VHH binders against Cytidine deaminase 5 (CDA5). Designs and how they scored, part 39

Target 1, 346 residues: Cytidine deaminase 5 (CDA5), of Arabidopsis thaliana (Mouse-ear cress) (q9s7l8)
Amino acid sequence: MAQQYKFVFTAEQAASEGVTDHKKLPKLIRKARNLVKAPSKVGAVGRASSGRFYLGVNVEFKGLLPHFSIHAEQFLIANLALNSEPKLTHLAVSDNGTVFQDPCYDCTRFLKEINNAHQIEILIKNAHGRDGSFKSLESHMPDEFGSESILSAEPSLLLMERDNCLALIDEDSAAGGISSNADLCSFLKLEALKAANKSYAPYRKCPSGVALFCEGEVYAGWYIETVDRTISLGPVQAALVDFIARGEGKGFDKITGAVLVEKKDAKVGQEDTARKLLEKIAAPNCDFKVFHCQEERKDWITGAVLVEKKDAKEGQEGKLLEKIAAPNCDFKVSHCDEELKDWIKL
Key: E = the ipSAE of ESMFold2; O = the ipSAE of OpenDDE; V2 = 0.75 times the mean of E and O plus 0.25 times the DockQ between their complexes.

## First folded at step 18 (VHH; framework vhh_7nfr_2)

Design t6 (from p4 with S103K; at its last look DockQ between E and O 0.69; V2 from the best seeds 0.67)
Fold by OpenDDE, look of step 18:
Structure t6 (fold): chain B 346 residues (1-346), chain A 122 residues (1-122)
Amino acid sequence: as target 1 above (346 residues)
Amino acid sequence: QVQLQESGGGLVQPGGSLRLSCAASGFTFSSYGMSWVRQAPGEGREWVSSISGSGRSTVYADSVKGRFTIARDNVKNTLYLLMDSLKSDDTAVYYCARWTDYKGEFIKYDVWGQGTQVTVSS
């Protein structure tokens, strides 16, 4: 039976595999592990809030350092994100198909970025145990994780839909320049931009996206940032998750085009890492291009008056205007003691 | 023989709608990305929309975004362009084209249809 390259199961499909509830997650672990191409076969199975089941597999790249590798848990989370799943409810991870263990420290931190991380239950099963038991992700997190979360001013919102409001800097993109070229379609660039706009990069504010071309199909991924930068998932890695999940077993050597979109002069640049990875795994003639984006500024706002109540926490509305107003916007802040209802009529 | 054939063009009033079709033959349709390109009289080629082989990924030119929808039926070997809220500026010959390879920042085309005329006029 042709190894079905399936990484996403509907509830009905899962049921056909004997997975009728979260306690039966281990039934899919063999399928996950069989899809692993690395020497170490780690599989992850997750139940999403939608009722769908997702597989994760570890990915290793020969000749590259371990930090290029994708953990099964990371793969699963990226797969959730790529499919616009808002929540993960249950997770099972196994490196041998019999024992189900806690995610590693790094993966635990990665999972903690999920908006409903406190609700995630992890399957723990010993070799001699029949059904195992579930424990909360939160219960597994070391106390040290709590302190770092307090330092992060922003809530963990991984898997929430995002729009980073990015636009390409290329003058040709604004002027409809795509229409003047003999090669009329910059599909990868646009897809990479779309991916960049979905990028989860709340800490360092360096979103990026990648689009890969392979035999008439495009695969895309985006940067998934963690508090600890070292465990973040790069946009190429995320795109490769899409490639593996939808590519029906195609090799990376069939990738012949790639585009990275990232901010100009980003503090966290992805270009070098992306280039190194693609040079190693993609087709020898793979064409890799980098384009830059910036936050969209609405140039039509040339003047703004912010009316704030004296007691209003200074600074949040000003930040919004900085994002949407013209660079030369004349911004004035006025403090009014009166109810704001009357000022909208001006 | 590899062939693309457009149909569905015609005369329509501003604000009207049209559906273009492109029938593909002679190749595995689902294995190729497809695009719509248009050319107005006296003007150069303008990219309109593109769709990946599976149909999962779609992109649009800014000029048609929100008004046009690209779709494909891989069982019927047909590419579609649904055009709503048509404007006079949409008047052009519309071509379907098959993707061949990625070069630079662009996807190139190797197979083109003969085109179908779309005229938007009051």
Scores: ipSAE 0.548, ipTM 0.832, lowest interface PAE 1.2, mean pLDDT 87
Fold by ESMFold2, look of step 18:
Structure t6 (fold): chain B 346 residues (1-346), chain A 122 residues (1-122)
Amino acid sequence: as target 1 above (346 residues)
Amino acid sequence: QVQLQESGGGLVQPGGSLRLSCAASGFTFSSYGMSWVRQAPGEGREWVSSISGSGRSTVYADSVKGRFTIARDNVKNTLYLLMDSLKSDDTAVYYCARWTDYKGEFIKYDVWGQGTQVTVSS
């Protein structure tokens, strides 16, 4: 039944569970912990800025090294990303339902990639029966935040919407892969490319995506990078979050197809990890393929906004841009006071 | 007993619109992904668009992206193809097809409808 394997709650649905606001997040923790299949049952509950509530659970893979596992907090963040949530506002994590603790070191580093990381409120509640309180991530982990931006690069934060503007390389293009079977659909290749285009990989610039096939449905996830590669979440793990969250309790052994899309010559490659994981957990003869992508070539100006100084003749810069820019370049000419000109970027 | 039946085809002028329907019976519709495939006169079949069993994932061939919309109603067991900005190259018999499995790079089909004719001409 859909209620039994529920990982996302509207505000109304959460209220029916007694969660009328963020202060009552603990009322969902037992539902999260009951969804855990691993021996150690860690649950995470988060409130998004949309007002929706999300569950996260730890995932362990029998017979694989611990680095393949997914922490409950990672699961939660991937769940938010898969649902296009822009911000996490409140988080509660517990391995017993009564003590609510700080995220571990790795999960703290993972949370720091979120746009409003310094303002994320974490429930802390001791075993000794004291009432819990929400405190900001920054106040609990001040040494993990500096005076500079959380990211040193231009703004592309974990939960922000993005398009990496990737296309399959010519060898792997949909036309090249479909031409001899023109009536057939490369559904997983296309979904994995879409996932790669959503990938958060700002540090090493190696975005990737995975799509999984199970019984007429498709599940997808993308690489979520952190500054320290060892705590990043791989695209296959993110796709398994989607599978668990929406697969209604289906076993991993029902996954019969999988596709990874990653950049050609990626410095941070995902193929070996994905293959090892899928060979262990998916259907015995799961059909796993890897295809490659690259950034699309674009003219100098695509989707840009032009700001002119007040004194310039209207249209002079616009006419030059039209002459230089490729067809379909989306730009707008605006006139601003000199004070305002520095706030608008091209 | 498993059956797919298309309808909604017809003659339209370039730039026109049509909505195709595919009525499904004899199986649990929501458990299967579905595709639209078309065949122009004298040509082989060409994939158009696909949708997963729940309807949450959709993909389109480049030739129709932005102009066609695939949708499904799992209560009424009906698949749709909403076609806008039709061109002469869209003239074909349109079939709905049920997914069976995934092998190689492709979704495979096991059940087909009889087709509905779409003709785009002046």
Scores: ipSAE 0.777, ipTM 0.920, lowest interface PAE 0.9, mean pLDDT 81
ESMFold2 (binder alone), look of step 18: mean pLDDT 87; pTM 0.883

Design t7 (from r3 with S31R; at its last look DockQ between E and O 0.38; V2 from the best seeds 0.62)
Fold by ESMFold2, look of step 18:
Structure t7 (fold): chain B 346 residues (1-346), chain A 122 residues (1-122)
Amino acid sequence: as target 1 above (346 residues)
Amino acid sequence: QVQLQESGGGLVQPGGSLRLSCAASGFTFSRYGMSWVRQAPGEGREWVSSISGSGKSTVYADSVKGRFTIARDNVKNTLYLLMDSLKSDDTAVYYCARWTDYSGEFIKYDVWGQGTQVTVSS
């Protein structure tokens, strides 16, 4: 069963399938398409900068509106994110195994959120073409990349590691339990919070995470935002990518618990859409709970003095942020509060 | 028979380290999540740490985060708790427990070990 449901290949495992370099990505497309449960079978195969290869498949939900669906490219990118891959280098997508085409408009805008999107090489192969060729995403869609303004010069951050520095609000913290529950683990709540801390939500600032429970295992995913909210990948959908990629063919009807963590009073809330999806696909007795988080606010008493005394700003931003961040808040300069980054740039 | 047996407890100085083991038998270990729970003298039981069946997901109580590490070896069917920077407040009997059904926000336990005593004293 593990062999039948493989979505991640080391370079060695891919070589055993005949994929010794990126030009042979099509050798994995049949495996991806064979894993699709939907009537239209779209497969995606990607090579990451680590040398690993990833599969993506489309996911459709019977009886739900199409906007709940997961495109093969979205699946692939979520699979990369869940495995901490920093860059996608090559991508091949096919709905028939022989023709490889550009991603559609929606998927292109989703890919644009990925780190170094302009450098992603897309396989193009027509039905009658002798061989396929790779062309950069930018060369196919130059208007989408344009000349970046000074404010948008930094790369897309979708696949970069991040910590949103979120904590559960007091009402939802484990400290609210009574002694009869002090011996119990709030595993899904804690995993959903960890997922929310990895969430990529730079535009509307409403990160969220979901954890799913099935047969002694936990699957998690986080909200992945695009500038067009309707193209974004919801946290439940991202968690379902983890479930499909690691769940060894288990049906969604085996999911018996789910937790969403989102910001208190989020203006882009995920609860209603998550509930509708889980009610249709999860176990009839699946318990779905929602808890809330907020950014951990820090006091600024010592930080200003330390910065001035050190006189080391440009090359040591990450080191300074570690000194003034809360001890339970992991960060890199690229994923810390913009207020802190602006202050350090003095 | 489904059984869990802890070992590795003992007397240690503050700041010291211990490794607890929990040997599992009578079930497919890798299909179950596991937890460590402790009970100090005169106190109720307190959750310490948990790990999913594959070992891919781990969570810790705030009181032990950064000092304790939960791990599992699914080949040897053994759960571990690696305890560093021990404090007097860590003195307790430590139990391993197997996950069963969940209720509300919590994972519940259906099988417990006998416990192993950890004493942190100068």
Scores: ipSAE 0.791, ipTM 0.921, lowest interface PAE 0.8, mean pLDDT 81
Fold by OpenDDE, look of step 18:
Structure t7 (fold): chain B 346 residues (1-346), chain A 122 residues (1-122)
Amino acid sequence: as target 1 above (346 residues)
Amino acid sequence: QVQLQESGGGLVQPGGSLRLSCAASGFTFSRYGMSWVRQAPGEGREWVSSISGSGKSTVYADSVKGRFTIARDNVKNTLYLLMDSLKSDDTAVYYCARWTDYSGEFIKYDVWGQGTQVTVSS
C-alpha cells in the first residue's frame, strides 16, 4: 500500500518500474495521474540531478477559486524543494498519459525561477510517437523570461538552500529571555519557523512557513515566490504538497492543527489566504495560529565603525551591519584616505 | 495491542552517558511522531525531546539541548534517546509517548510506556 502513494523514487526504484533513463519518464506518468483526486488528472514526472525521480499532481480545492489550485508542475517543484533537491534536469507533463506537452505559461514562469532552468529539458510527445523528443525549457519561452530577477539584480535561485535567519518575535524576547520551555513544546511553531527560514521570497522579502498536524504527524511547507506574485505558491499549498507526498492518502479533513509563521507587517501577508484555504479543507475544529518572525539581529554589536575609502560604493557594508547589529547600534562611518593601510596591520 | 516499552535506564555517574530505547508495537510506528518525557521525584512531567514520524525533524528542551539526541529506527520500530554529559538534575523516570493530537501549543499523547528509571549520582 505504501508503494501506491509514492511521490519520490530512487534510481533503483525507478529502474524497477522500467525507468532506466530520462527517455522513459512517461512510464511513471500513470502512477502520478492515478494519485490525482481531481476531475482533471494532470501528472508530472521529473528527474533530479541526484538521479531520483519525482512526481507532481494537480490539486484542486472544491469551493475555492482556481488560484488556490496547485498545478502538477508546481507540485513537482515544491516536492523537489521539500526534499532539498538542487536541480531539475528533465520534466514530462501529461493530462492524458499519452501526449506530453509543454508546461503552461504560468508553470513555465515558475520553472524559470529554478537556478538551473536553462538546463531543464522538457519531453514533447505526440499521440503517435513512441519516445518523443526533448527540448530545452529556454527554447519554449526564450524572450519573455530571463533567469534574472526583474525586481532585483539577483539571479533566480529556486531550489538553492536558503537560510533567511529568522527568529520568532516573543513578547519576552525583548527582555533577552530564552523562550519558555513551554514554547519549545510547540513543535508546529518551530517547524513553521524552519520552513519560513527556507522560504524562497527574493523579490518582496516576505518569507513564510506553515506546519500542519494530522493524525500524529507534522507536514511543513514554505512560500515560493515568483516575479509575478499571482503565480507564487503559498506556504499552505506547499505544506499540502508535503502532506500529499508523505501522508499516504490521508484526507485534508483530518488536519487538526496549523501554524503560520510570517514577518510582522509583511507587505505580502499570507494569513488571510491561509485561513481561507484551511477553513475550507481542514477539519472543522482545526486550530490555526499565526506567529510572527523577524530577522535575527546580533545584539552583541552595539557599536561599529566603518572605515571606507572615499571611492567605495556607499551602502553595502552599512546594509550588512543593519542586519547583524543591535537596533541601537552606534554606527559611525569614517572615510580613510590612503594612509589607512597601516591601521589594518595592528 | 498498541504498546510502548522503555528500556536502558540505570545508575550513572555525573558526566556519564546512557542510551534509552522505546520499543513500539501494535501500530505503524513511522506514521507517528514520538516524544520523550521525564518526571523527577516530587515534580511534574517535563518534556524532553520530540521527533517527527519520518525522523527528519527534532526538537529539544533547553535543559537537554546539546547533550541529548533523539533518534528513531522505523524499521526496528524503536525510539532512542542518547544522553550524554548527564547531570544530577537529569534524574527521573523517562517515558516515551506517541503523538495523537495538537492543541496549537502542545502535542497531546495517547500512548505511553511504563517508563525507565534514570539515576545520576556520584
Scores: ipSAE 0.597, ipTM 0.852, lowest interface PAE 0.8, mean pLDDT 87
ESMFold2 (binder alone), look of step 18: mean pLDDT 87; pTM 0.879

## First folded at step 19 (VHH; framework vhh_7nfr_2)

Design u1 (from p4 with S30D; at its last look DockQ between E and O 0.64; V2 from the best seeds 0.70)
Fold by OpenDDE, look of step 19:
Structure u1 (fold): chain B 346 residues (1-346), chain A 122 residues (1-122)
Amino acid sequence: as target 1 above (346 residues)
Amino acid sequence: QVQLQESGGGLVQPGGSLRLSCAASGFTFDSYGMSWVRQAPGEGREWVSSISGSGRSTVYADSVKGRFTIARDNVKNTLYLLMDSLKSDDTAVYYCARWTDYSGEFIKYDVWGQGTQVTVSS
């Protein structure tokens, strides 16, 4: 029974399924589609740079609007993130198991947030085609993303490891740490915080994380933000991806606890959406709590200077530093004419 | 009968290491989260670490973070606590406990071991 709910395959496991290379991705599509509990069955199969294969499935929530739904591609990407996979190399998506098509427009945007998006190959296969062909994700969407493209000028860093350096705002945390009451293990709160610290929210800078409790197991996810507001994956949705991927077919009704951690006074709050979703899928037995976090005052990093050569193409390094630098960090780029290696002075 | 039994405690010098074990019996071990809790003489119980049923999720008290590692072997029905860089303040009876219900922000315990004594002294 455990094999039926498998969303991650090692190279060896995939090989046992006849998937020996990226051209054989379609062999896993049936497995993906069979895992879908929705009228429309969309499966996604991806190969990670590690050599592992990942499945994605669409998730629809009864009684909720489609914007709460998870696309198969989103599921797959969230699954990659949850498993700390740094890169997606190949992707196959199918709604019928025979034809493999381009990701939808929204999912394409979501995919473009990945750090190696330009390297991702998409399987295209017609109903009459035997082997299909791969094309680059980049070839599918011309750069003409409208005026909102200005925000896209920043390097895409989805699937890169992140630490948002968040700490919980607890009145009690200041004096004695979570450790003082043995009977009060705030496991979900801590896990949600961990998730929040991994959250990809570079645009609005509103990271958030969710932890779910079900029968002695904890599932966690974090907010994945996209440039386009409409296709971001909420922290509850991401946590549900973890739940589906590891929960061995358990129903959402078995979730009895949920914790959201988000920034205090976040411009983009997740609480309302999270509450609505959990009330619909896990009520009445799910206890949902919200806690707030803040950035740890790294008082020791007050500034950073990147020194690079004048002719150096605006290195991805500077942009990366700007993204990871604390809001209170004064980041400066200095150019030198000398053959100096790029260095960071803190 | 549901039972937890701790072992591996003893006398160790500051900076030393110990490995505690908790043998579980009488229940499906992998279906339950587990915790380590300690009690120093004259003090209340202090939470040390927790691990989910599968072992994928772990959390630590700030006092032991970076020094202790919680792990489990679900095939052997055993919970572990690897304790490195031990300090005098780590002296306590260490208990393993099984999770029962989640209520609000807290995990409750329904089964406890008898405890194992850890003494850190020069």
Scores: ipSAE 0.706, ipTM 0.889, lowest interface PAE 0.7, mean pLDDT 87
Fold by ESMFold2, look of step 19:
Structure u1 (fold): chain B 346 residues (1-346), chain A 122 residues (1-122)
Amino acid sequence: as target 1 above (346 residues)
Amino acid sequence: QVQLQESGGGLVQPGGSLRLSCAASGFTFDSYGMSWVRQAPGEGREWVSSISGSGRSTVYADSVKGRFTIARDNVKNTLYLLMDSLKSDDTAVYYCARWTDYSGEFIKYDVWGQGTQVTVSS
């Protein structure tokens, strides 16, 4: 029987591990740390608004520079995104299992891309305390919060549902005009495009997605951008989070196929980084392909934010936008305080 | 012996519904992805839909998206295709196929069923 490699717990499963409420979150940290394969063992445990619990672990790649690595917090957030969780409510991070401390500076900036970041409760626990205490991320690092992530011309927040309305360019759709493979499925290309459509890339507008094939199963992830591009999570790394979380302990060397979908001539391209990483860790004969996408139907409204008066029900503007927005585009209903009105332009 | 057997085809009116089944035997079903492929009279085979081994990932051809649903029951070792809002263009023999490996941009198939006829006409 394969060893259990569990990164997602229902409330009942967490209760069987002693986690009967959010104060007991530390009881899962040892499981997270035991799943780490890197020399430095950092575990993260998060509670989502659904009541489910998620694990995150750091991932390091032997022989590659540290910027290829995945931090435990990044792993956790990608794991939430892959499971369609809209909110992270509680977070605990530890590199020794007994002391729980703030995320590092870079991870804090990554977390700030989440729409409820100011409300995320961080466990702080010293070695001598019976129980730790939770404090909001904002209260620990108030200087890192402001309007820069909340009010932009295009409100694209991490963990929010989105559709970038991308389609493959004609030459990648037509496969060079041949039809000998009409009975075959381009599964990875379609999954990578689906992942690219979920990509969070609001600053440079270069969404991308990756799909990986291993032994009858497919794993996918998408580019998650931050204001500082150097701390963004690449689409290959996000797909590797899916692989680790669901792959039941399979080694990276069992990955035999991979596809990247990104915009042609992207200002922030992912191909070179993805190829270098996969060549190092995947099967020696891993079949890696890159296809390109573009925005579908430029004459449609491809995304919108409806801003309503405080205490108002969904207005007629929302109904109109829903009727004229392109299929699969983000359509969000938001409510704002009157002090925010001057910052929003639609 | 690895075997796939389709059933559930028949004659339906436009707008009707059918559920196709594909019974699998002789292998560990949940370790393999599966596809539905169809062949209309006088035409070549056309991919319809695919599902990964766990059932987590599904993809559809544009011609059936929103009308067909692929599903699997890994306890009963059965693949399904739920077809709604059927059109005359859906008339074909429907085959299930087991994935073998990945090559280029495509999933390859190594085991096929014998097919089940779906006819949509008034």
Scores: ipSAE 0.723, ipTM 0.897, lowest interface PAE 1.0, mean pLDDT 81
ESMFold2 (binder alone), look of step 19: mean pLDDT 86; pTM 0.870

Design u2 (from t1 with S30D; at its last look DockQ between E and O 0.67; V2 from the best seeds 0.69)
Fold by OpenDDE, look of step 19:
Structure u2 (fold): chain B 346 residues (1-346), chain A 122 residues (1-122)
Amino acid sequence: as target 1 above (346 residues)
Amino acid sequence: QVQLQESGGGLVQPGGSLRLSCAASGFTFDSYGMSWVRQAPGEGREWVSSISGSGKSTVYADSVKGRFTIARDNVKNTLYLLMDSLKSDDTAVYYCARWTDYSNEFIKYDVWGQGTQVTVSS
């Protein structure tokens, strides 16, 4: 019975299911679709660079608008992130188990946030086709003639390990002090903070994390931001991906605790959305709390210098440093004529 | 009968290491989060570390972060605390405790072990 709720497969496990290579991804699509608890059953199957296979399913919430829903592709990507997978190599998506189609426009944009998005291959298979064919995600990407927002110029770093260096503002967060009433620890708060520190929010710089408590287990997720406002995955949604992936079919009504950690006075706050979603799916027994965090004063990094060759194409490293160092770090790029290895002086 | 039993405590020099164990019986171990709590002489109980039922989620008090590692073996029904770089301030009776209900930000405990003495002294 435990096998029925599996969302992550080792290479060996996948092989036992007949999936020995990326061409056989469709063999897992039925398993994915069977896990969907919605009228429309969309399954996604992905191969990670580690050799593991991941399932994604669409999630719909009764009584909520579609924008609260999780697409199968989003689920899959969140599942990758939750499992610290650095790359997605192959993806298959199907709403009927026989035809495999391109990701939708929104999901395509979501996928583009992945660091190796240009390398991702998508399975295309029609109803009459035996084996299908793979095409690159890049080939599917419409020539974004559109407004390269200044924000789009940032390197896509989704699935890269991230530490946002956030700390809780509440003085009591660190004090493992045992209250007289045998309340010994704020586990969810700490887990939510950890999640917030992993949050991918490069554009609006409003990272957030959520931790959920259910029957002795904690599930966590973080905000995944996209350039396009419409397809970002909220921290509660991400935490629910973890819940679904590891919860062995438990209902959302079994969630009895939830904590959101977000920046104080965040331009993009998640509290209202989080509250609405949790009230709908986990009420009335879910205790939901919100805490605030701030960036740790890394007062020790006041400057960074990247030294690179004059002819060196603005490497991803420089852009990464700019993202990490901003706004309190004076980041400078120096060019040298000598074949010097790129080095960073902090 | 639900029971927790700690072991592995002892006398160790500063900078030394210890491994504590907590054997669980009488309940489905993997269905419960677990914590380590310590009490120094003349002081109140101090939370040390917690681990979720599956072991996927772990948290530590700032005082032990980077030095202690909480782990569990759900097949053996055992909770562990690996303690490295021990300090005199780590001297305490260490208790394992089972999670019960979550309420108002905090996890409560309903089952405790008898404790094991850890003494860090030169």
Scores: ipSAE 0.630, ipTM 0.861, lowest interface PAE 1.0, mean pLDDT 86
Fold by ESMFold2, look of step 19:
Structure u2 (fold): chain B 346 residues (1-346), chain A 122 residues (1-122)
Amino acid sequence: as target 1 above (346 residues)
Amino acid sequence: QVQLQESGGGLVQPGGSLRLSCAASGFTFDSYGMSWVRQAPGEGREWVSSISGSGKSTVYADSVKGRFTIARDNVKNTLYLLMDSLKSDDTAVYYCARWTDYSNEFIKYDVWGQGTQVTVSS
């Protein structure tokens, strides 16, 4: 039934479950844990800045190594990303419904990729504690938060809306590649490309996306990279989060089509991992194809004027522009007391 | 009996707008993706736009992107194509079609409507 497989709650729907504010987040933990199909039942519940509430569950794949698995926290973050949520404000995680724990080291690194990660409030309730309390992620691990970041050509933080400006290579283009049938739709290829354009891959710069077909519906997800690459979430796993969250309890064996879009000769290739996972869990006749994309030049900055506020630190904005600008971009540093918005358009 | 019936076609001047409808009956409409496909006189069929069963995912052919909008109402079991900024090249019979399968990288169709004529001329 549609309501028994619910992973997203409006504020009103959460209130009907007794969750009228973030302090009552734990009241959804049993619903999250009841949605887990793996033997070990870990639930995550989060509140987004929109006021919506999200569930995350761990996902294990029988017969595959544990590193294919999805952690409940990863599920939750992917669920937020798939719903275009800009911020996670509160998080509660439990494997028994009564003790609420810190995220493990790996999941903490995953959470750090979120904009405003330092302000995420995490519920902690120990075995003998009467009441739980929320404390910021930064207050738990203050030394993990610094001022330095690594940027791609455009700012790229997890949960921020982004466009990687990718297009299919000529051989894979529907409009003029090898051949396109005039009345056929390359739906999954286009959806996987859209997913790749949302991909968060700032460190190795190998964005990718996956689209899955099941019984008249399409499910999509994208690669979510972390600085510790072993905790990154693959594009197939992210698409499976969408499938579980919206699929009304359908089994993975009902997935009959899949497309991966990734960069050709990517340093972090997704094809072998995606094929291995889908061959194990999807329908025996699942049609899996891989297409390739490349970045378009149109989003490069070819000329810029940097305007610094009178009291701003010298050079910080210039370093950002140097990292994202085209090779022949000339920078000017100007100081003014008047607003020059029309001069700073990129 | 599974049926698709298009309506809303007609004569329109260049730059005009038109809304096509496709009434579905005899099946669980929200369980199927749908497409619009058109055929100009003396030419083959040309895919126009597609929408998933829930309506969450939509795609468009390059020739209509930004001008056409596909939509569905799963309560009324109706598929729509909202056409703006019409050009003479848009003159065709427009068909709605139901997805049946995905194989060999393409959507396959098993049910077609009878079509509705759209004519763009001065």
Scores: ipSAE 0.754, ipTM 0.911, lowest interface PAE 0.9, mean pLDDT 81
ESMFold2 (binder alone), look of step 19: mean pLDDT 86; pTM 0.867

